# Ledger of designs, part 11: VH-VL binders against Coenzyme F420H(2) oxidase (fprA)

Target 1, 148 residues: Coenzyme F420H(2) oxidase (fprA), of Methanobrevibacter arboriphilus (b1a7s3r263to410)
Amino acid sequence: VTIVYDTMHYSTQKMAHEIAEGIMAEGYDVEMFFLHEDERSEIVKSILDSKAIAIGAPTINDEPYPSIGDLMYYLKGLRFERTGIKRKAVTFGSMGGKGGTPASLGKDLGEYGFDVVDTCEVYYVPDEEENKACFKLGQKLVEEAKKI
Short names: E, the ipSAE of ESMFold2; O, the ipSAE of ESMFold2 at other seeds; V2, 0.75 times the mean of E and O plus 0.25 times the DockQ between their complexes.

## First folded at step 4 (VH-VL)

Design R5 (framework fv_ponezumab; at its last look DockQ between E and O 0.89; V2 from the best seeds 0.00; counts 0 for: pae E 4.0 > 2)
Fold by ESMFold2 at other seeds, look of step 11:
Structure R5 (fold): chain C 148 residues (1-148), chain A 117 residues (1-117), chain B 112 residues (1-112)
Amino acid sequence: as target 1 above (148 residues)
Amino acid sequence: QVQLVQSGAEVKKPGASVKVSCKASGYTFTHYYIHWVRQAPGQGLEWMGRINPSSGSTKYAPRLQDRVTMTRDTSTSTVYMELSSLRSEDTAVYYCARYYGSGFDYWGQGTTVTVSS
Amino acid sequence: DVVMTQSPLSLPVTLGQPASISCKSSQSLVYSDGNTYLNWFQQRPGQSPRRLIYKVSNRDSGVPDRFSGSGSGTDFTLKISRVEAEDVGVYYCMQGTHFPYTFGQGTRLEIK
């Protein structure tokens, strides 16, 4: 499973870690990528080799997320619907205002050939219940991916 | 609780290689990038590169890219940095550091590598 | 490579007085995600570096609030509102926006 994230604050990174823990609790490996640190080509290679992905970015009311947008544009061009596998996906993020980024990313991924099974969005920093939700999201992603 | 423990000091001849280990504990090893930074005696800090321990992917400073190799062993939570074709200017303290957010929140104790004839 | 220039390189300070360290980059440090990856580190004699400030102005855990960071774009400042004896050491700025990551040359803070 491949987790890709970007963040304005540490909150989205915390969510990514909790999702990863949920996946690992089910006995599966995770490759994690922070867009600032990792090359796009390595991220896409990992996604192509995976049956399930999680993509996260902070929610900014009006601010574009150019690094995520660049990745999403690249994924669109790869035509995942042609691979013969409908990969499972979740989206996640933290917000300080209006929200909506996880839903928007999910819509785009659906158009690119992914089966988006859930989204998760939190206000600022995830509390204990929101951490548990992210953990369960990782477990759900694995459960859905096993159906492939 | 978070700890990065590095291997001991090394003395090497020019042309040899050195492999420094960095063992992580107190956190989930694969969640955090490990970077390597060195400091020559009386000098400032130089970034050498980093490894993504979840994927094994690496990125190296261009000045060092043909002499440095970073690897990891997830079963022992250990990162390795190997520097080959050693020169006297490679004499330095070598640090591993955990990357979190936008910088290095925890550092190893440092490993002194001395290159002399 | 992005050049990080600190000034002053040597900073003798009287106990209890403020101190200010400048760091300038040869390029903007604003990344495409809107973050500015500018960090400040303290290195006491014989020790590993220690993070003080990340993303321009955020204090790391356990860092006293007499330390503050500010700036934008290419110009950044670390301030110590009241210098204490334990603040002696070398201070480095670092940029993590552009590969390769680069450090300033360091500012040695000493009590005069």
Scores: ipSAE 0.390, ipTM 0.809, lowest interface PAE 3.7, mean pLDDT 86
Fold by ESMFold2-Fast, scan of step 4:
Structure R5 (fold): chain C 148 residues (1-148), chain A 117 residues (1-117), chain B 112 residues (1-112)
Amino acid sequence: as target 1 above (148 residues)
Amino acid sequence: QVQLVQSGAEVKKPGASVKVSCKASGYTFTHYYIHWVRQAPGQGLEWMGRINPSSGSTKYAPRLQDRVTMTRDTSTSTVYMELSSLRSEDTAVYYCARYYGSGFDYWGQGTTVTVSS
Amino acid sequence: DVVMTQSPLSLPVTLGQPASISCKSSQSLVYSDGNTYLNWFQQRPGQSPRRLIYKVSNRDSGVPDRFSGSGSGTDFTLKISRVEAEDVGVYYCMQGTHFPYTFGQGTRLEIK
């Protein structure tokens, strides 16, 4: 499973970690990428080798982080809908105001050929219940991927 | 508590290679990038490269990329940094450090590598 | 490579007085994600570096309030409001925006 995220105030990174813990609790390995640290080619290679992905980003001025937008545009060009595999996806992110980034990313991934099974959005810093929700999101992603 | 514990001091001859280990504990090993930074005697800090412990993906400083190799073992939560074709200029304290925020939040205790003939 | 320039390189300070260290980068440290990847580290004699500040102005857990970071773009400052004896050491700024990551040359703070 591949998790890719970008973060502001590190709330989205905390969510990524919880999602990863949920996946690992089901006995699966996770490759996790922070957009600043890894090249797009490494991330795409991981996604191509995965049956499930989780993409996370915070909202800036009611829009996704620019770096995640760049990745998304690249993924659009790869034509995942042409493959015989309908990869499972979840989207996640934190917000300080209106929000909507996880839903927007989910819609785009659906158009790019992914089966988006759920989304998760948190106000500012995730609380204990929200951390549990992220953990369960990871478990749900793996459960859905088993159906491929 | 988060800890990064490094292997002990090494003395090497020019042309040899050295492999330094960094064992992580107190957190989920695969969630944080590990970087390597060195410091020559009386000098400042120099970034060498980093590894993504979950994927094994690496990125090295251009001046070192033909001599440095970073690897990890997820079963032992250990990162390794190997530097080959050692020169006297490689004499330094070598640190591993955990990436968080915009830089390094936890550092190993350092490993002294002395290159002398 | 991005060049990080610190000033002063030697900083003698009277105990209890404020101290200030400047750090200038040869390029903007604002990344495409909107974040500024500037950090400040303290290295006490014989010890590993310890991070004081990340992303320009955020203090790491356990770092006293007397330490503060500020700045934007290419100009950054670390301030100590009241210097204590345990503050002796070398201070480094570091940029994590551009690969390879680079450090300033260091500022040695001493009590005098």
Scores: ipSAE 0.581, ipTM 0.860, lowest interface PAE 1.8, mean pLDDT 86
Fold by ESMFold2, look of step 11:
Structure R5 (fold): chain C 148 residues (1-148), chain A 117 residues (1-117), chain B 112 residues (1-112)
Amino acid sequence: as target 1 above (148 residues)
Amino acid sequence: QVQLVQSGAEVKKPGASVKVSCKASGYTFTHYYIHWVRQAPGQGLEWMGRINPSSGSTKYAPRLQDRVTMTRDTSTSTVYMELSSLRSEDTAVYYCARYYGSGFDYWGQGTTVTVSS
Amino acid sequence: DVVMTQSPLSLPVTLGQPASISCKSSQSLVYSDGNTYLNWFQQRPGQSPRRLIYKVSNRDSGVPDRFSGSGSGTDFTLKISRVEAEDVGVYYCMQGTHFPYTFGQGTRLEIK
C-alpha cells in the first residue's frame, strides 16, 4: 500500500501515520512518501505496484497545492482503468477553513480509474477519535483491496 | 521516548570504507526519514543525504553521491551509512537525525570517524 | 547549491542583553507548497545539534520564549531577547527547500 501526502502542517502527517498503522495492523507493508522529500518517479512506481493508495493534502479553500496537482495530473494520464486492476483509494487531509479538498481529490481519482472507498477530513489537528477513524480507514482500505 | 543510537568511533586508512549504524527506538521506524549530517573538526555542518525507511529510497548530496550508500533494516529499526574511498577530509563526526516537519527533531550522539595514514 | 550566509560569525554578548543573528540565502526559500523551510539549530559545546526553530518562526517544543525567528524570502533572523549562560554555543541556519540541503557557516555566541 502506498501513502502519499503533502503538508501545510503536522496534521496531515499525523493522519498519514494513523492510516499506515491501520494497514500494518492487518499485516501489510506500507510505503509512505512525502512529496517534498521524494521523487515523483518513485511515487508513481510504488502506486503502479500497489492495489491500494491513500492520498493526503491540506485544504486550501477548495484548491489542491501545486505539487499534489502535478501528481494528480500525471495519474490522470496513466489511465489506471486500463491496467486490469481497479485499485482502491482513500483521500485525507486537514482543514483550516472551508475544507473539501479530500472529497475533490476523491472525485478526480474516481475519474482516473480508482475505486475511492472513503475520505477523511479533520479540522486543524486530529483528536483521539479522529486518529482512531484514520486507523480504521487504513484497515478498511486493506479489506477493500483484498476483494481484488 | 525517541532515541537514535549510533555505532562507535572508527579509525580508517585512506582508501578504505566505513559503515556507521544508527538504531532507532521509541517510534514507528518507517514513518520518519533519517538524514545524515557530518561535521569536520572545528567546522560547520554538511548534509550528506537521507533515506526513506519505508521504501528504502535514498537521496544523496551531489558531492558525495559516488561514495555514499545508505541502507536500512526494518527488522532491527537500523539505518546504515557507508562512505567509501575515504580521504583525510572525511575525518568528522557523523550524525544521523530524524526528519519531522521541516527539520531534524532528534539526533544521534554522533560517530567519530578518523582517517589517517 | 544554495549558499547560506550567516552574520556575524562571532557574537560576544553580555549576559542579559539581546542577541541577533542574520542568515541570508542565495535563493528564495519559499517552496511550491507555500512553506519556507528555514530552520535554526543550536550546538552547545561537545553536543549534537538541537533544533530551535522550524519553518522560519515556529519554536520547537521545550525551546524558551526568549528565542524567536523571523524573515521571509532570502533574509532571516534569529533573536535571543535576553542571553543566558546556557545559550553559549554555535548557531546554524539551514535551508530544506532546495536540494541539496545546506547550512550556514555558523555563529559562535560567547559571553564577553
Scores: ipSAE 0.360, ipTM 0.799, lowest interface PAE 4.0, mean pLDDT 85
ESMFold2, look of step 5: ipSAE 0.357; ipTM 0.801
ESMFold2 (binder alone), look of step 5: mean pLDDT 94; pTM 0.943
ESMFold2 at other seeds, look of step 5: ipSAE 0.337; ipTM 0.791
ESMFold2 (binder alone), look of step 11: mean pLDDT 94; pTM 0.943

Design S3 (from C10 with heavy chain V99M; framework fv_ponezumab)
Fold by ESMFold2-Fast, scan of step 4:
Structure S3 (fold): chain C 148 residues (1-148), chain A 120 residues (1-120), chain B 112 residues (1-112)
Amino acid sequence: as target 1 above (148 residues)
Amino acid sequence: QVQLVQSGAEVKKPGASVKVSCKASGYTFTHYYIHWVRQAPGQGLEWMGRINPSSGSTKYAPRLQDRVTMTRDTSTSTVYMELSSLRSEDTAVYYCARMSYYGSGSFDYWGQGTTVTVSS
Amino acid sequence: DVVMTQSPLSLPVTLGQPASISCKSSQSLVYSDGNTYLNWFQQRPGQSPRRLIYKVSNRDSGVPDRFSGSGSGTDFTLKISRVEAEDVGVYYCMQGTHFPYTFGQGTRLEIK
């Protein structure tokens, strides 16, 4: 399972970590990528070799999140709808205002050929309940991936 | 709670290889990148490279790319840094450091350092 | 590679007086996400480095409020409002915006 995220503050990274814990609790290996550190080619290779992905980004006021936008544009070009499997996906992110980034990313991934099974959005920093929700999101992702 | 514990001092001959270990504890090993930074006697800090413990993907400083290899063992929560074709200018203290939540280059925990001496 | 230039390299300071260290980068350190990945580290004699400041101006937990970071783009400053004996050591700026990561050459702070 491949998790890819970016974060302006640490909130989306905390969500990514909780999702990873949920996936690992189900006995699956996780490759996790932080867009500041990892090359797009490594991320794409991981996604191509995976049945399930989780993509996360924060919603920032009046400004696009360039790194996630760049990745999404690249993923669109890969035409995953033409692969032999329909990969499962979840999206996640934190927000400080209106929000909507996870839903927007989910819609785009669906158009790119992924089966988007759920999304999770948190206001600023996830609380204890929201951390549990992220953990459960990871478990749900691998449960759905087993159906492929 | 979070600790990075490095292997002991090494003395090597020119042309040999050295492999330094960094054992992590107190957190989920695969969630944080580990970087390596070295410091020659009386000199400043030099970034060598980093490993993503979850994927095994590495990035090395261009000047060291042909000689450095970073690996990890998830079962022991240990990162390794191997430097080959050692020369006198490789004499340094080698540190591993964990990259924090707060972004690229923000190292929040450091190992105690491993002294590597290259002598004939 | 991005070159990080610190000034001064040697900083003798009278106890209780302020100290200031400059760090200049050869390229803008503003990342595409709007963040500036400029860090400051302190290394006391015989010890591993420790983080003082991340993202230009954010002080790490446990770091005294006499330490402050400021700057933007290519020009950054670390200030100590009142130098104490335990502040002796070498201070490094470090950029995480551009690969490969690079450190300044270090500023040695000593009590005169």
Scores: ipSAE 0.493, ipTM 0.840, lowest interface PAE 2.3, mean pLDDT 85

Design T12 (from C10 with light chain R59L F99R; framework fv_ponezumab; at its last look DockQ between E and O 0.80; V2 from the best seeds 0.00; counts 0 for: pae O 3.5 > 2)
Fold by ESMFold2 at other seeds, look of step 15:
Structure T12 (fold): chain C 148 residues (1-148), chain A 120 residues (1-120), chain B 112 residues (1-112)
Amino acid sequence: as target 1 above (148 residues)
Amino acid sequence: QVQLVQSGAEVKKPGASVKVSCKASGYTFTHYYIHWVRQAPGQGLEWMGRINPSSGSTKYAPRLQDRVTMTRDTSTSTVYMELSSLRSEDTAVYYCARVSYYGSGSFDYWGQGTTVTVSS
Amino acid sequence: DVVMTQSPLSLPVTLGQPASISCKSSQSLVYSDGNTYLNWFQQRPGQSPRRLIYKVSNLDSGVPDRFSGSGSGTDFTLKISRVEAEDVGVYYCMQGTHRPYTFGQGTRLEIK
């Protein structure tokens, strides 16, 4: 499973870690990528080799984050709907304003050929209940991916 | 408690190679990038490169990229840094360090350091 | 490479007095995500470095509030409001915005 995130706050990274812990609790490996540190080509390669992905970004009130938009554009061009595998996906993020980025990313991924099984958005910093929800989201992603 | 425990001191001759280990504990190894930083005697700090433990992906400082290799073993939660074609100016303490939330160069935990001495 | 220049390089201070360390970068440290990845580290004699401040002004856990960071763009400052004996050591600024990551030369803080 491939987890990709872009964050201005530790909140989205914390959510990514909780999702990863949920996946690992089910006995599956995770490759994690932070867009500021990793090459886009290596991220895409990992996605192509995966049955399930999780994509996260914080919500921006006025404008989209540049790096996540660039990745999404690249994924659009790969035409995943034509691979014959309908990969599972979740989207997640933290918000400090209007919200809605996880839902928007989910809609885009669905158009690109992914089966988006859930989305999760958290106000600023995830509390204990929201951490549990992220952990369960990881477990759900694996459960859905087993159906492929 | 997050810990990074490094291998012991090394004495090498010019032209040899050294491989330093850094064993992580107290956190999920694959969630955090590991960087290497060195410090020559009485001098400041120099960034050498980093590894993404989940993928094995690496990036190196340009002045060292021809001589440095970083690898990891997820089963033992250990990162390795190998420096080849050693010169006397490579004599330094070598540190591994973990990157915190918000990333790039914000090292929240450091190993104890490994002294590498290169002498003829 | 981004050059990080610290001033002063040697800083003898009387106990209880303030201290200030300047750090200048050869390029802006503002990243495309709007963050400024300027960090400060302390290295006590015989020890590994430890983080004091990340992203210009955020104190790390367990760092006394006597320490503060400020600045923007290319000019940054670390301040200690009242120097204590335990503050002896070398202080480094470091930028994580550009590759390769680079450190300042270090400022040695000593008690007079």
Scores: ipSAE 0.375, ipTM 0.784, lowest interface PAE 3.5, mean pLDDT 85
Fold by ESMFold2, look of step 15:
Structure T12 (fold): chain C 148 residues (1-148), chain A 120 residues (1-120), chain B 112 residues (1-112)
Amino acid sequence: as target 1 above (148 residues)
Amino acid sequence: QVQLVQSGAEVKKPGASVKVSCKASGYTFTHYYIHWVRQAPGQGLEWMGRINPSSGSTKYAPRLQDRVTMTRDTSTSTVYMELSSLRSEDTAVYYCARVSYYGSGSFDYWGQGTTVTVSS
Amino acid sequence: DVVMTQSPLSLPVTLGQPASISCKSSQSLVYSDGNTYLNWFQQRPGQSPRRLIYKVSNLDSGVPDRFSGSGSGTDFTLKISRVEAEDVGVYYCMQGTHRPYTFGQGTRLEIK
């Protein structure tokens, strides 16, 4: 499973880590990518080799983060809807205002050919229950990916 | 508690190679990038490169790219940095460091350092 | 490579007095995600470097609030409002926006 995230704050990274822990608890490997550190070509290769992805970004001024938008546009161009394999996806993020980034990313991924099985959004910093929800989201993603 | 424990000091001759280990504990190894930074005697800090331990992908400083290799072993939570074709100017303390939640180059935990001396 | 230039390189300070260290980069440190990856590190004598400040002005956990960071673009400042004996060491600025990552030359802070 491939997890890609961007963050201004530790909140989205913490969510990514909790999702990864849920995946690993089910006995599956995860590759994690932070957009500032990793090259897009490595990220896309990992996505192409995966049955499931998790994509996360915070909401800034009620809009998606620009760097994650570049990745999303590239995924659109790959025409996943034409591959015949409907990879599973979840989206996640933290917000400081209106929010809605996970839902927007999910809509876009659905249009690109992914089966978006859930989303998770938290206000600022996830509390203990929200961390558990992210962990369970990772488990759910694996459960859905097994159905492919 | 997060710890990065490095292998011991080494003395090498010019032309040899050195492999320094960095064992991580107190956190999920694959969640954080590990970078290597060195400090020659009386000099400042020089970034050498980094590894993404979840994927194994690496990025090296261009000045060192032909001589440095970084690997990891997820089963032992250990990162390795190997520097080949050693020269006297490679004499330095070598540090591994973990990148924090908040961004590239923000090293929140450092290893204790490994002194590598290159002497004829 | 982005050149990081610190001034002063040597900073003797009387206990209890303020200290200020300048760091200038040869290129803007604003990344495409809107963040500015300018960090400050302290290296006490005989120790590994320690993070003080990340992304210009954010204090690391456990760093006393007498430390502060400021700046934008290419000009950055680390300030200590009241220097204490434990603050002796070398301070480095570091940029994480461009590859390779680069450090300033270091500023040695000493108590007069």
Scores: ipSAE 0.415, ipTM 0.788, lowest interface PAE 2.9, mean pLDDT 85
Fold by ESMFold2-Fast, scan of step 4:
Structure T12 (fold): chain C 148 residues (1-148), chain A 120 residues (1-120), chain B 112 residues (1-112)
Amino acid sequence: as target 1 above (148 residues)
Amino acid sequence: QVQLVQSGAEVKKPGASVKVSCKASGYTFTHYYIHWVRQAPGQGLEWMGRINPSSGSTKYAPRLQDRVTMTRDTSTSTVYMELSSLRSEDTAVYYCARVSYYGSGSFDYWGQGTTVTVSS
Amino acid sequence: DVVMTQSPLSLPVTLGQPASISCKSSQSLVYSDGNTYLNWFQQRPGQSPRRLIYKVSNLDSGVPDRFSGSGSGTDFTLKISRVEAEDVGVYYCMQGTHRPYTFGQGTRLEIK
């Protein structure tokens, strides 16, 4: 399973970590990428080799993160809808005011040929219940991926 | 408690290779990057490269790219740094360090260091 | 590569007096996300480096309040308001904005 995220504050990274814990609790390996550190080509290779993905980004000043937009544009070009596998996806992110990034990313991934099974958004820093929700999101992603 | 524990001191001849290990504990190994930094006797710190423990993806300092290899074993939560074609100038203390949630360049926890001596 | 220049290289200080270390980068350390990835480390004799400050001015947990960081763009400062005996060591600035990541040459703080 491939997790890709970007963040300005650590909130979206905390969500990514909880999702990864949920996936690993089900006995699956996770490849996690941070867009500030990792190359797009390596991320894309991981996605192509995976049956499930999780993509995360914060909503900052009511605007999307540019690095995620670049990744999404590249994924659109790969025409996943033409493959024999319908990969599962979830989206996640944090917000400080007006949200919507996970829903927007989910819509785009659906159009690119992914089966988006759920999304998760958190205000600022996730609390204990929200951490549990992220953990369960990872488990749900794996359960859905088993159907491929 | 977060700990990074490195392998013991090594003495090598010029032209040999050395492989240093860094075992992580107290956190989820695959959630943070591990960087390698070295320090020659009486000199400053030099960044060597980093590995993403979850993917195995690496980035190396350009001057070391042809001689350094970083790998990891997720079953033992251990990162390895191998440096080949050793020269006397590679004599240094080698450190592994964890990068925190602030992304690239945090280095919030460090190993104790591994002394590598290259002598003929 | 980004060159990090520290001054002074040697900093003898009388116990209880303030100390200040300058760090200048050859290019801006502001990343495209608006953050400035400038860190300060302390290395006590015989020990591994310890991070004191991240993102210019954020103090790590357990680091005494007498340490502070400031600056922007290419010009950064680490200050110690009242030097204690335990502060002896070498201080390094480090940039994490541009790969390869680079360190300053180090400033040795000594008690006079």
Scores: ipSAE 0.498, ipTM 0.826, lowest interface PAE 2.3, mean pLDDT 85
ESMFold2 (binder alone), look of step 15: mean pLDDT 91; pTM 0.894

Design T15 (from C10 with light chain R59L; framework fv_ponezumab)
Fold by ESMFold2-Fast, scan of step 4:
Structure T15 (fold): chain C 148 residues (1-148), chain A 120 residues (1-120), chain B 112 residues (1-112)
Amino acid sequence: as target 1 above (148 residues)
Amino acid sequence: QVQLVQSGAEVKKPGASVKVSCKASGYTFTHYYIHWVRQAPGQGLEWMGRINPSSGSTKYAPRLQDRVTMTRDTSTSTVYMELSSLRSEDTAVYYCARVSYYGSGSFDYWGQGTTVTVSS
Amino acid sequence: DVVMTQSPLSLPVTLGQPASISCKSSQSLVYSDGNTYLNWFQQRPGQSPRRLIYKVSNLDSGVPDRFSGSGSGTDFTLKISRVEAEDVGVYYCMQGTHFPYTFGQGTRLEIK
């Protein structure tokens, strides 16, 4: 399972970590990528080799983070609908004002050939219940991926 | 408590290789990057490279890329930094450091350092 | 490579007085995501470096509020409002915007 995210603040990274813990609790390995640090070619290779992905980004000025936009544009060009495998996906992110990034990313991934299972958005920093929801999101992603 | 514990001091001859370890504890090993930074006696800090422990993916400083290799063992939560073809100029204290939650290049926890001396 | 230039390199200061260190980069440190990845580190004699500030002005946990960071683009400043004896050491700025990551040459703060 591949998790890729970007963050301006701690919150989206915290969500990514909780999702990863949920995946690992089900006995699966996770490759996690941070867009500022990791190369897009390595991220794409990981996605191509995975049955499930999680993509996360915060919302700024009512729009997705620019680095995530770049990744999404590249993923659109890869024509995942032609691979014969319908990969499972979840999207997640934090917001400080007007949200909507996880839902927007989910819509785009659906158009690119992914089966989007769920999305999750948190206001600023996730609380204990929201951390548990992220953990369960990871478990749900793996459960759905087993159907492939 | 988050802790990075490095292996002990090494004395090597020119042309040899050295492998320094950094054992992580107190957090999920695969969730954070480990960077390596060295400091020659009386000199400043030099970034050497980093590893993503979840994927094994590495990035090295261009001046060192032909001689440095970083690996990890997830079963022991340990990162290794191997430097080959050692020269006297490689005499330094070598540090591992964890990249923080708030972005790459932020080093929120550091190992205690490993002194490597290269002498004839 | 991005060159990070600190000034002064030697900073003698009287206890209780303010101190400031300048850091200039050869290129803008604003990343494509809008963030500026400029960090400040303190290294006390015989110890590992300790992060003081990340993303220009954000204080790390446990760092006293007498430390502050400011700046934009290519010009950055670390300030200590009231120097204490424990502040003796070398201070480094560091950029994480451009690969490879680079440090300034360091500023040695000493009590006079």
Scores: ipSAE 0.412, ipTM 0.781, lowest interface PAE 2.7, mean pLDDT 84

